VHH binders against o26223. Designs and how they scored, part 10

Target 1, 191 residues: o26223
Amino acid sequence: MKLLWTSQHIKVTVHIDGKVSKMDVLEAIKTRRSIRKYQDREVPEELIDKILDAAMCGPSAVDERPWHFIVVRNREMLEKIPEVHPYGAMVKDAPVAIIVCCDSSLEKIPGFWVQDCSIASQNILLAAHSLGLGAVWTGVYPLEDRVEGIRRLFSIPEHVIPFSVIPLGYPAENPGTRDLFDPDRIHLEKW

## First folded at step 1 (VHH)

Design l50 (framework vhh_lunsekimig_d3)
Fold by ESMFold2-Fast, scan of step 1:
Structure l50 (fold): chain B 191 residues (1-191), chain A 119 residues (1-119)
Amino acid sequence: as target 1 above (191 residues)
Amino acid sequence: EVQLVESGGGVVQPGGSLRLSCAASGFTFSKYALYWYRQAAGIERELIASIRSGGSTNYVDSVKGRFTISRDNSENTMYLQMNSLRAEDTGLYYCAAHPYYRSGTYDYWGQGTLVTVSS
């Protein structure tokens, strides 16, 4: 049996502190926070599969879908990431990290791969949150020192560009949610 | 519904051959690395052969040169050709599918097919 879709109402199951909760799409978007502290607990491979499936479902310029992903679980490799990424200290404490990459050979329209990989990165964050995990986007591109450091560390070929490093795990912090709606940034019909 | 179904097991004499099949449905077969595991009575499952989505293969030393793993993406089927069978090859053979980058828990498992090498 296929999943039933009901117009604007999509339900997601979230595992929080060992409990199962359902979160709609708007709730997931509004309550997602950057998480930098993780429990000493493995993330099941099935959840990583669901996250990567969601990552690849994002829109891309002319449907080029230039993204590739590296999944890092090796602790020695995770511990080396902060050496090439100054704001990646939390990565060494995560049980797993995903490196979002662009294969430039798949690019159809110059420059749009940045938007494509940004969309994939955000989908990883939202999917992780919806599954009861915490994650944070640490920037790689466009900082050349970080791009080359990550490329060297993970043997990434020259035609592939590392875009972001996203550590994830079961959250060991709860920063709460933010009220970010600002109606003064909305203009009707004209600036 | 994801399903892996093994077939081709049976009883064979030492030195004989068998061909195992693993028919897959419910997932994008061509994207997955595929694996054959063997479990003998009282011991843990052992990885004996693997094939990546790109066709690269790997074998445990005890079967290298005797067993050949292959895949047919158009038919969603993986095979294990077993030649020069030995009594030690007796066991329950499982197929499994998961992305190559992972080495832990597998996404999909078959029910197993029994191979007995004796007369």
Scores: ipSAE 0.000, ipTM 0.160, lowest interface PAE 17.4, mean pLDDT 84

Design l51 (framework vhh_lunsekimig_d3)
Fold by ESMFold2-Fast, scan of step 1:
Structure l51 (fold): chain B 191 residues (1-191), chain A 119 residues (1-119)
Amino acid sequence: as target 1 above (191 residues)
Amino acid sequence: EVQLVESGGGVVQPGGSLRLSCAASGFTFSKYALYWYRQAAGIERELIASIRSGGSTNYVDSVKGRFTISRDNSENTMYLQMNSLRAEDTGLYYCAKLYGSYHTPFDLWGQGTLVTVSS
């Protein structure tokens, strides 16, 4: 029995390196960092399922939910991504990558699929972080050469647009957190 | 060859009718939402009608009740039936398949077909 996707979400407690994940939402948002170095450890399928469940819970324009996901674990395929994505060198060293795609036939309002897929991508990054994994968003859309390259590598049909490639794994780096709050970017009542 | 080809434009008097056709090739037509845009002189392209893969339609208020968008997935063709034409409907009519936001390099656009409403 393969439980890659079910209509019932089975919630279980996840232990990361012997510790229960106790990160609240604000902590997760503030401490998430782009991780480009990964341990030589497999990521369990159950964690990928949890991450994709979170990705699909994002808001979408007129509830169109146009996202589709490709989960890539094959080493040969991961090694080919840098050939079509110049800033994707770290993908070849990741145990797994998720390609976020838009099925344009599901689009109900023009152009909002970019926002929908951005939300899904960010949820993947936050969910991965909350589960003790590291990930990084590498951009595909709107760069034509990257879109075409990724489409060819993964046999993506013309009506589906690859949006982002997100390698993930157990982190092999700890860059620390940043204080990015800038009050000059906040305008009260008017610009 | 991946393309969209419009036909059916012409000169018509106010109150007249025209039917535009958009023939698609090189992609899985039935899977895509498709659009009719209009470009009048000195004005940016405006979305006037859309039809989703499931057949649901939307119209800009100025054409609602006068224009009807439809599709035939077996013939890979989209149509725009234009009734009660007004001088303000004059312009180049484009069929489109959009990948994302308007003006992306992945969007498919036809060559346009000219509709002139004049006496």
Scores: ipSAE 0.000, ipTM 0.133, lowest interface PAE 16.4, mean pLDDT 83

Design l52 (framework vhh_lunsekimig_d3)
Fold by ESMFold2-Fast, scan of step 1:
Structure l52 (fold): chain B 191 residues (1-191), chain A 119 residues (1-119)
Amino acid sequence: as target 1 above (191 residues)
Amino acid sequence: EVQLVESGGGVVQPGGSLRLSCAASGFTFSKYALYWYRQAAGIERELIASIRSGGSTNYVDSVKGRFTISRDNSENTMYLQMNSLRAEDTGLYYCARSYTGYKYAMDVWGQGTLVTVSS
């Protein structure tokens, strides 16, 4: 076994053991909560880039990776989201939101884009949490009025489907821990 | 009507300076991040500088230290001060606005102003 490690051979930098990512994967999954109240504090573009990198690392059906992302920082645009998403009131108070979209022209297996974009959305939530940010998934697809409202608001082409709107920022709330393990939902060998 | 109008382009010798202006109308200028792009003949537009609503700036490496982006919210105008100009800086310069705030997703473009660095 011979190890030859130099920084020049690293294609992607991942903060695995560092202060910008101080929790392990299981801790991140178990402690992530929906955050709907944000500090009046800007989120650096570097952190958004790290979150989007993580979003694109999710598995996808036949590696179709149909996701596209819109990053919204403009206050006027954030303020208009609740007009087309009735349960997205918190978005107007967030410093930034990410809209997860599916480019249907990249889809190889019909219907699996929903799973692909769900995985990308969850990775955004986990990555945000690991970086000290809070976020919440607000549903767009499959609610037709929300899909078309978001499409119109952000000039999204007909072949692209807005899937979720995820506001994020530094958290201004700290929801308590939850114990969600339910052994009655686990079946051994057969139903 | 949302509009961006560039001015200040022209012909300059290598090592010279130009100041570009981008005048905005039809929207709340102070709330938007604004961008300068350039395009040389036969190549795609590249983002060279940005300025957020709060005034923080970003530059592509090739212009960093030579170009300065700034904004005047009272005059609804964004500027690009270009110093130590090189032949490679020749091209059409566009100002742009993003309604999403994402640096590569522009919804409004100016008409472009030509900068020619010639000896």
Scores: ipSAE 0.000, ipTM 0.141, lowest interface PAE 16.2, mean pLDDT 83

Design l53 (framework vhh_lunsekimig_d3)
Fold by ESMFold2-Fast, scan of step 1:
Order: C-alpha cells, then structure tokens, then sequence
Structure l53 (fold): chain B 191 residues (1-191), chain A 119 residues (1-119)
C-alpha cells in the first residue's frame, strides 16, 4: 500500500518532559483537538517558554507583532476567570492559562491586530499539542463584557486588549480526530 | 569546543555560605539563558535557579531568599551565592546553558561540583 498524502517527510523533533519526540507538521495540524479536561499535573516553565516562542513566530501585518502574553498559574486567579467568562469554566481546572493580548500602541495598520492575535493563539494550540499538552481557545475579543472583565481581573492597561484565554495542561480526555476535508468548498478558477 | 566548568563546591556547616561559579567558553555567553540544577543521591535532578539573557531570575521555593543567581557577561561567568545552607542542600550542582530555554538540542552542561552541608 502507498500513501498519497503524508506528513512523514516533514518532521519536527521536540524535547518533551526530558524526552525526545517526533511529530509531522501536517499530522499535528490534523490531530489537534480542543482539550477541556486536564490532569492534576504541573506544566514545566520550559514548555510554556517554548510555546510562547512559537506564538511569536507567526506572520504579522506590516510586522507589527503586537502580542503580549500573561501566564497565569495562580489557582485563585484561574478560579476567577469563569466569573467574567461564561464559557471558561474549564479554566479553573487547568494548571496554567495563557492570556493573549494586543498592545494597541504597537499597531501599525488598523484592525489587523485581530488577525495577528488569532495567529498567535493558533500557534499556542499547535505548539501545545506538539509537546503532548492539550489546550482550548476561549474567546474574549470582541465581546465587550469579557474584554473588560479580563482587563480588570489581571490589571491590564487601557491600551492593551485581551484577545483570548487559553488554558492548557496534560490532557485527561481524548476526543479522537475529525475528517473535515470537504471538496465542495473548493472552486476551480471561479465560484 | 563548548565548555562549562563549575567551581566553588565543598564542605560547609549548616547555616554557612558557599559561592559557586560556572565559567563558560566556546559560545556567545550573553545570548544564553543559564541554569543551576542539583541532584541528591536517589533523587531526580531538579532546576533550582535560572537567569535569562535579559537578567530576569527565577528560583525554586526551597531556595528562594537564600540563594542568588547572577551573571557577568564580560567574564563569561555565572554565579550562585548560597546562604543559610541546610542539610537538604547537599548534592551535586550542575550549571547549564541554552540559547532560549531548555530544549535538549541547545543545552550545554557542566560536569558538576559537590556541595556537602554537614556538621
């Protein structure tokens, strides 16, 4: 048997919990799932640093790179997030969360910071998955009540906009993979 | 060749002080994050202190307030000032350097220096 589509030739080698692992980029993209249940296990600081390094490697409109990140490990603070984010209940059970923020003073082209921060958020999800962690993107911007709630909770300045809250940890669930390829959404040369 | 050489280990009584040094050569020291790890007999190696290229520091709770990590980029040397030493601080102390963060690919390690706290 032959494989027509394979990510085996595109290999990423990473250091996970003191061990070396191998994962193909296409496979990582296809197998990443939102994870909302976490083991009661600490995520090493070194893995968070690696994830944030990956987050900053995304393309950015006019190279404005407006990203700032808040790393939250404090249990009391994590437990308060659901009070200002109605669909963020899982955050209180995560060992750590990353808040992706935009520093508007770094914005060079109006409006593109949303795309910049979404790219950073997706890179966090992919990097976490590649390192054996699970994560989920919980939306903050553009919901005004969530933006202001998160700003107040974490003392975020007025010129900085919280974009997403991403809890992460070692996964305590395995939802399996999805087959999402839909050829009806591909149009050749015109609609 | 890349080399990290530890010095300053020895025998000290409880409540005493030691200063460890880690002299580096063969890489651009100022660009690297630097770490002190320790390993006691029968116990897994643990990260006890770190200092990033920009100077920010971090400590494990058991040494916070007692140990101070520092770096001198002009001398390519990292230090660990250890005060109020306890029997539990006994172990082999390793220095390590990484370009950004421990990755398993850009890690450089020293050979270790022994610290014994006993009366």
Amino acid sequence: as target 1 above (191 residues)
Amino acid sequence: EVQLVESGGGVVQPGGSLRLSCAASGFTFSKYALYWYRQAAGIERELIASIRSGGSTNYVDSVKGRFTISRDNSENTMYLQMNSLRAEDTGLYYCAATYKYPSGYYDYWGQGTLVTVSS
Scores: ipSAE 0.000, ipTM 0.145, lowest interface PAE 16.3, mean pLDDT 84

Design l6 (framework vhh_lunsekimig_d3)
Fold by ESMFold2-Fast, scan of step 1:
Structure l6 (fold): chain B 191 residues (1-191), chain A 118 residues (1-118)
Amino acid sequence: as target 1 above (191 residues)
Amino acid sequence: EVQLVESGGGVVQPGGSLRLSCAASGFTFSSYALYWYRQAAGIERELIASITSGGSTNYVDSVKGRFTISRDNSENTMYLQMNSLRAEDTGLYYCAARPYKSSYLDYWGQGTLVTVSS
């Protein structure tokens, strides 16, 4: 679809409290907020598939693409996450969570898997927002107790590292947007 | 310099007990998963027991209930308590440490020999 890409502004459909709106990429980036309160409403499988497709489209060091994802919908399992993640209390109230993992056997350049999994996590947050969902990144790596707690809970092999837990659902809160632009952090030509 | 040094091997009669130690230096011990491997004559080196940085343990079925792996992060030492030893437990026992960032990076000790014979 070469002609559609050259002449049209791309819009994404966003569902907010059952209503449809349109959001461009820059608007999605600027208006995404961490969402920790969710409606008691299931997220369709096709939306999760779209989010994971977007997650895998991120750049990775030497194209190593070390990411694996666990999709958790089981209520009993979601309720156990706060036991091993002290800042993950909201996960028990989410209809679904995605655990972003790194398969260390796929790593081609040491240490860059952290950046790769960070990119995948951010793409999950942006894709969720663009589809009318809310999500929050809860940190796992590099906190050893959380890494091992999540590993035990989800039977994750030793060579795979749980990186983040991202609960998501239809938002039950609407925080305002932030103006974070700081021109003092921009240097022209030299420091 | 990274070092793993095994000790505690020896000759023991069937039904006896041994405690193996693995003393580590040159890396942040508490952050590593740790393993005991066994190599008998004519067979491949096999994973016997593992312990994660958080203390979770796993065992191969042949030693489950007889062997206990543990770690002391304050002393940078891992242990393998071996009870009810059998002739088939004879072999070289290797300590290994694996960092989370890569499955191909293993630090190995030189091995300690365990012989179970009457």
Scores: ipSAE 0.000, ipTM 0.089, lowest interface PAE 20.0, mean pLDDT 82

Design l7 (framework vhh_lunsekimig_d3)
Fold by ESMFold2-Fast, scan of step 1:
Structure l7 (fold): chain B 191 residues (1-191), chain A 118 residues (1-118)
Amino acid sequence: as target 1 above (191 residues)
Amino acid sequence: EVQLVESGGGVVQPGGSLRLSCAASGFTFSSYALYWYRQAAGIERELIASITSGGSTNYVDSVKGRFTISRDNSENTMYLQMNSLRAEDTGLYYCARGKTYYRGFDYWGQGTLVTVSS
C-alpha cells in the first residue's frame, strides 16, 4: 500500500436562510473551553433537555447507563455548593448546575461507572458549547469529603454517588482557543 | 517569507545516482521535521523519506537501502542521495516542512523532476 499524507486545517461556516449554522463536531471538541463566568440570563429548559439527552447518548460499559442527573436552579442551593466543594466557587454565580450521579444498583461491571459518568460529563460540556453556552466540570468523586458534602446537600441516597458538578450558563468570558496537539505522545506501531 | 526550493533532478540511466537538495529560508530550519515526497504518473503522491529535527530518519520500503536523507542545519538545506536508481523511481520529488504528518504541512516546494531512462 501507499503511504499518503494530507493536510487538514478546514474550518466551515455555513449560512442557512441568513442564519449561521452551528459548529461541526471537530470544531466543538477543539474550541470548547472551561467557562467559569456567566451572564445573568436564564437558560431555557429546552436547552437543558437537549444537553441531558446528549449526556445519555454516551457509550457505557455493557450498556449499564448508570447515570442520574440533578438539575439545580435554586439560588440558595447553588450558593451552598462552595461550602462543600472548595473549587466550586463559580457555581454560585451560574444560573443552573447539573450534578452527574451514578446509581450503583445499575452497575453491571465494578468500577466502570467512573468512565460512564466521565463520558456523560464530557457530553454535557460539548453539548452546552454547541448550543452557545459555557460550562465547567468541577470534580466530586473520588474525594470523599466532597462526595458526602454534595450527598447531604441534595439528599442523595447512599446507593447513589455524586460524580461531578457542572455549572453552566451563557458565557461572560471568552478565553480563546488552545493548541494542545503534542506529536511526542503518538507512537507508531510500538512504544 | 517561507520558501522551499528543490534542485538536483535530471535524467539518469538505471543504476545511476542523483543527489537532490532542498534549500529552505524564512523559518528556524533546525526546529522542523522535513520530508521528501514523490509523485509518479498514475500514482498518488507518497512519502519517500523523513528526517526529524533531531536527525532520526525513516524510509518507505521501496527505497530503503538505496536512498539516504540528511540535513545540514548550518546551511538550511536537506538532501536526498539516491543510489541504484530504477525506472520506478521516475517522478516529481517535493520537499515539505511540517511538524508531523498528523498536523500537516504548511509549505511545499515546487518539485524537481527525476527521470530514470535508458
Scores: ipSAE 0.000, ipTM 0.082, lowest interface PAE 20.6, mean pLDDT 83

Design l8 (framework vhh_lunsekimig_d3)
Fold by ESMFold2-Fast, scan of step 1:
Structure l8 (fold): chain B 191 residues (1-191), chain A 118 residues (1-118)
Amino acid sequence: as target 1 above (191 residues)
Amino acid sequence: EVQLVESGGGVVQPGGSLRLSCAASGFTFSSYALYWYRQAAGIERELIASITSGGSTNYVDSVKGRFTISRDNSENTMYLQMNSLRAEDTGLYYCAKYGRLPYTYDYWGQGTLVTVSS
């Protein structure tokens, strides 16, 4: 086997006045990581607004856009999420969380709301990363106990389905980058 | 991963007794209402008994006073005690758990056969 010297993969971001510089789309996609440790630092409302604007720009089946969002900043409420979501322990330490919901009354084509809300959730993660924040998608749907727990905790109506809980904040960890490209998963013309 | 497995069916004489069990896994058992259905040949499935998470019970009139539904949350098991069995009680008995939300799933066991015959 021929060994070649290779440079270490580094995160391609620049900090100016403590702010993360603008990333291109491919860089944002490739360097986004799940972040579960947050600084004790407030996230400005303007950044949350930008993230939610980006979330609503995702494609949806037949342009149904069934998503609704609950923004949770109340510490007492954030601390209750792990009681109904076993893998949501990090939420209590986040300055804010976004709950992505589907309003079933807005659905135009049955079943595609799952894809719609997945797209919205991913856009939240990418937008947060591009703004210098860290976030993680914690799964709610289709786990019945989590769906009902989150519904009761936040007084969500029966026709609305909580899909994901996404805590976010300024990152207090740096897991580094991943090289996930696998050419064996690409098939030309046929399997 | 939700599984419901019925057992306890068999052949019994009129007036006899059977106890059916429904072993559950893959969900928080204590949080859900659970149901027993019966299906006779050529007839639609009929809800015969229910038990809420809090333990309140309901029965169809044809089994009232003869059947008793119960649950053991520590063992994740629901029971149907069937007394004074009649030929009309013959059928497949299914346990069920319903989804509480739009687009969530109902789960059924495979069924257990009860035959009341002389």
Scores: ipSAE 0.000, ipTM 0.123, lowest interface PAE 17.6, mean pLDDT 85

Design l9 (framework vhh_lunsekimig_d3)
Fold by ESMFold2-Fast, scan of step 1:
Structure l9 (fold): chain B 191 residues (1-191), chain A 119 residues (1-119)
Amino acid sequence: as target 1 above (191 residues)
Amino acid sequence: EVQLVESGGGVVQPGGSLRLSCAASGFTFSSYALYWYRQAAGIERELIASITSGGSTNYVDSVKGRFTISRDNSENTMYLQMNSLRAEDTGLYYCARHYKTGYYPLDVWGQGTLVTVSS
């Protein structure tokens, strides 16, 4: 018996305030944009839980999973982030931010925690986008002044390293699509 | 937009010659290996010739010594010189570019050009 194959896309269906959004993984990756302007609208806890579940599903070196997350909704705390992060001005206008941290006591192989936390950060961005939210990755590590500033603001222990601050909310901007495919960066068999 | 466009097909008598061209646009031509495939009626599409980014060539046994694949990186064009054509060479000829890791959705195919070898 032979069957005709049709293109089947893996789709994620999510519920957002009674609205349903469908986006396959490739579409999510290709259409995600950094969002720095947010509506004055709270993000439901259910959506944050889904985003953090996705963040923890990333691969990690030797399965060390060193990531910890701080969820910040307190307006006074969000307003203090720009004081220690020069490029974090938009955080004060976000309804919520997630701080991605590495617990060095969970590190099994030295140095790979940076990759682990990068994977978690990207998963947060993709998950937020798939749920109809906008987010942006603001860098903390390896800039020592930002690392120590964020540590002090959020009472982060010395053995834990703040890696990124990701504000998120419902988008108040819609940047255009980007075509970033560059075949000059693909080499066959050799450089 | 990544695109491949074939030309040069036609009707030719046995023993004749044709040169197929594959014009590429929308990618860095010189960085990719490129491929010629053939689809004959009732037969599976087969790879007949390939050329690497460095210019190394490979052929299926049925066309060795008769077909020559070449590329001109300055013109973003790949060629297939077909000599001593036989009735068995009749078919649609496609040029293709494959993603080097084998990721199928990034493969690019031309629309095909028909070659008919008949008296």
Scores: ipSAE 0.000, ipTM 0.075, lowest interface PAE 21.3, mean pLDDT 83

Design n1 (framework vhh_7nfr_2)
Fold by ESMFold2-Fast, scan of step 1:
Structure n1 (fold): chain B 191 residues (1-191), chain A 121 residues (1-121)
Amino acid sequence: as target 1 above (191 residues)
Amino acid sequence: QVQLQESGGGLVQPGGSLRLSCAASGFTFSSYAMSWVRQAPGEGREWVSSISGSGGSTYYADSVKGRFTIARDNVKNTLYLLMDSLKSDDTAVYYCAKDYYDSSGEYFDYWGQGTQVTVSS
């Protein structure tokens, strides 16, 4: 039925372990909040696998997909992150953190890896939220002291750049929704 | 050089089952998400299912959920599609794809030669 089906109208529905997600995309985007307080509760590795899969599904400039990920569960290592990241104090209290990295050897177009790793970081935050977890993006790049501190702590090779540290866990806080819509930032047809 | 080789298709009665396989070589299989895509005669391409590199996450089209199961064996570099309760509408050529699920639209990796599935009474 050519009138009812074209390549432009391919339908894609995501199922996690055969179960349909209840949260729609707009709800997930609008209700996601930075979470910095976590329950003393383990995050199953299956949920981390789902989050990392979502991270790798982002668009990437010239499909370079330069991202690599370090999953940190070791308590001693998590406790050392605030020593090299002054605003990463909450990482000490998280059951797990994901470090988003760029492998510069995979870069096809100069400079776009920052956008690629930003997309991967946001997908981690949204995926975590959709799975009932809380997370926060703590910035590493472009602050060279933090880049070098994280590199030394996790034995990251010279050609790999740590971009963000994202602690996550079951949330122990529930911040309310934000009303961020500002029509003054929308211009029709021209500035 | 990336190589993908599909097998396991055939003629089957409605309600029957088939297992498709895709043998992969030329890349680090476990590092990439893999997908199954089908094309029926006279129709456009339809995404069927995807699996993450580790196998921890699976995704299904609404038309096949509850009937099909995607799986992978990273030791054997093989992707599988387990098809149960087959319907006439499942008749298509099934293709194994690396990164087909990518939203870039122009930068999909290699597709195999395909395997024909025909469901008829």
Scores: ipSAE 0.000, ipTM 0.090, lowest interface PAE 17.9, mean pLDDT 82

Design n10 (framework vhh_7nfr_2)
Fold by ESMFold2-Fast, scan of step 1:
Structure n10 (fold): chain B 191 residues (1-191), chain A 120 residues (1-120)
Amino acid sequence: as target 1 above (191 residues)
Amino acid sequence: QVQLQESGGGLVQPGGSLRLSCAASGFTFSDYYMSWVRQAPGEGREWVSSISSSGSTIYYADSVKGRFTIARDNVKNTLYLLMDSLKSDDTAVYYCARLGYPFWSGLDYWGQGTQVTVSS
């Protein structure tokens, strides 16, 4: 629950989520899995807003923050995504999807928007997981056919690049977690 | 003080067209996503359409896709809904609404609504 109140010129926000998010940061990172099966149950707008707020809090090269987001709830539009994204078949079964985009006019350092949008995408996945939802990152950029297909489908202007499509919903699967720590990938002082 | 004022509603026959307008004041209109929401007699509120702050990103509810067009004029601080091929199911009070910032606040301000009646 979020409470907003204002006194004089001070605006105070109180966010009560003691039962909404019970995971610490490390637990959320380690237990997040790609979820591709969703319950036939709508995601409240409040949760989408929390996820998008988290997405915009990521670090960005020279603070360019080129992110823009399209929230898709329309069933017909979700059903058309697999036509232009062959590995996005699960999107049509999701109650909502978020398309992460880069407005290239906001780019201050060439090429770093990819890292910026990757951070935003990961924050969406972690925030969704922490709120009891499942999500999966389906790649759009740098695959030219997918970029063009998504741009055409959602009327995205030429200076904006669709980066990822992230369907999300209440999970209808539990793939479990993995222990992925590999000390052989850690090099001390030299390769 | 945030104010949203709808206009353009009225009585129209099935297959007709209407253009709704929403005049916004009391905030920087060009910084906010704007939405149209409707409420039919005896029903809950149904989201109709949303448009991004710049106007480049637009969404429509399944029920109105291909018939309605949302647009905005950031110089005039005005939101529009062009309704074509109207049917009886479109009869509702139409509300202009602002998506708050931060986004997690949801729709935070609503106009008083404008009545659209589609009747044979």
Scores: ipSAE 0.000, ipTM 0.103, lowest interface PAE 18.4, mean pLDDT 83

Design n11 (framework vhh_7nfr_2)
Fold by ESMFold2-Fast, scan of step 1:
Structure n11 (fold): chain B 191 residues (1-191), chain A 120 residues (1-120)
Amino acid sequence: as target 1 above (191 residues)
Amino acid sequence: QVQLQESGGGLVQPGGSLRLSCAASGFTFSDYYMSWVRQAPGEGREWVSSISSSGSTIYYADSVKGRFTIARDNVKNTLYLLMDSLKSDDTAVYYCARGFLYSPIAFDIWGQGTQVTVSS
């Protein structure tokens, strides 16, 4: 038996502002809704960085990770998106939008970039929701007019395919949670 | 040298047809939207039509829709405008241009133009 005397003076500074999710994973998945109305509030760059980090953490076919992202905050550019995307009217009212793109030169397995970019898009929606933001996926691919319109508007090279436009901001609407569980879509052992 | 050279303009009667051609050189033609823009006497430039790099997406000004057809041949590096049912108000200098309106640099290369005159 020995007496050990130790004195520890550790100062820890914890920043909680916008850096810790309040939702568990299942709660975030179940409560996420498409949000099309946004408050007139700027989204901090720190939150966009967290969302893009989450987007890039998605699984991809043979780890090809073909995604690239354009972050649009310029009001004039956001106002032009509805001109090339008929269902993107809400984008002009968002403080920021993320355009998810596929660099086809990074594709290792033909056609799987669609799944890869879908996963990245969904991770953006979930991450935004977990951080107290609202977002909506507006489809670009495979609608050729929208693909070319977005490409021209943002100077996207021909080997890069714009996949989705995701406006996001602090929500100005609060749609209720849906219970979508359907046991008729679950088959045991075989169809 | 990067250049666009138009041809096929001329004098035609109302209701007639003309085919304009634009020969592109000095750049990878198949990588770019291509457009036709016209300028009537005493007026500013008016966008007429655009075609995507692959040829699959096409846009027309309302004034020419149903009468004009834009096409491209990426093997020959040539842009076309087939003009049908020509009207006197189609009289203009027609320019071949690289690019499309929603590009931040809308049109960065222009041809010399070809004169189209529609008169009785």
Scores: ipSAE 0.000, ipTM 0.089, lowest interface PAE 21.0, mean pLDDT 82

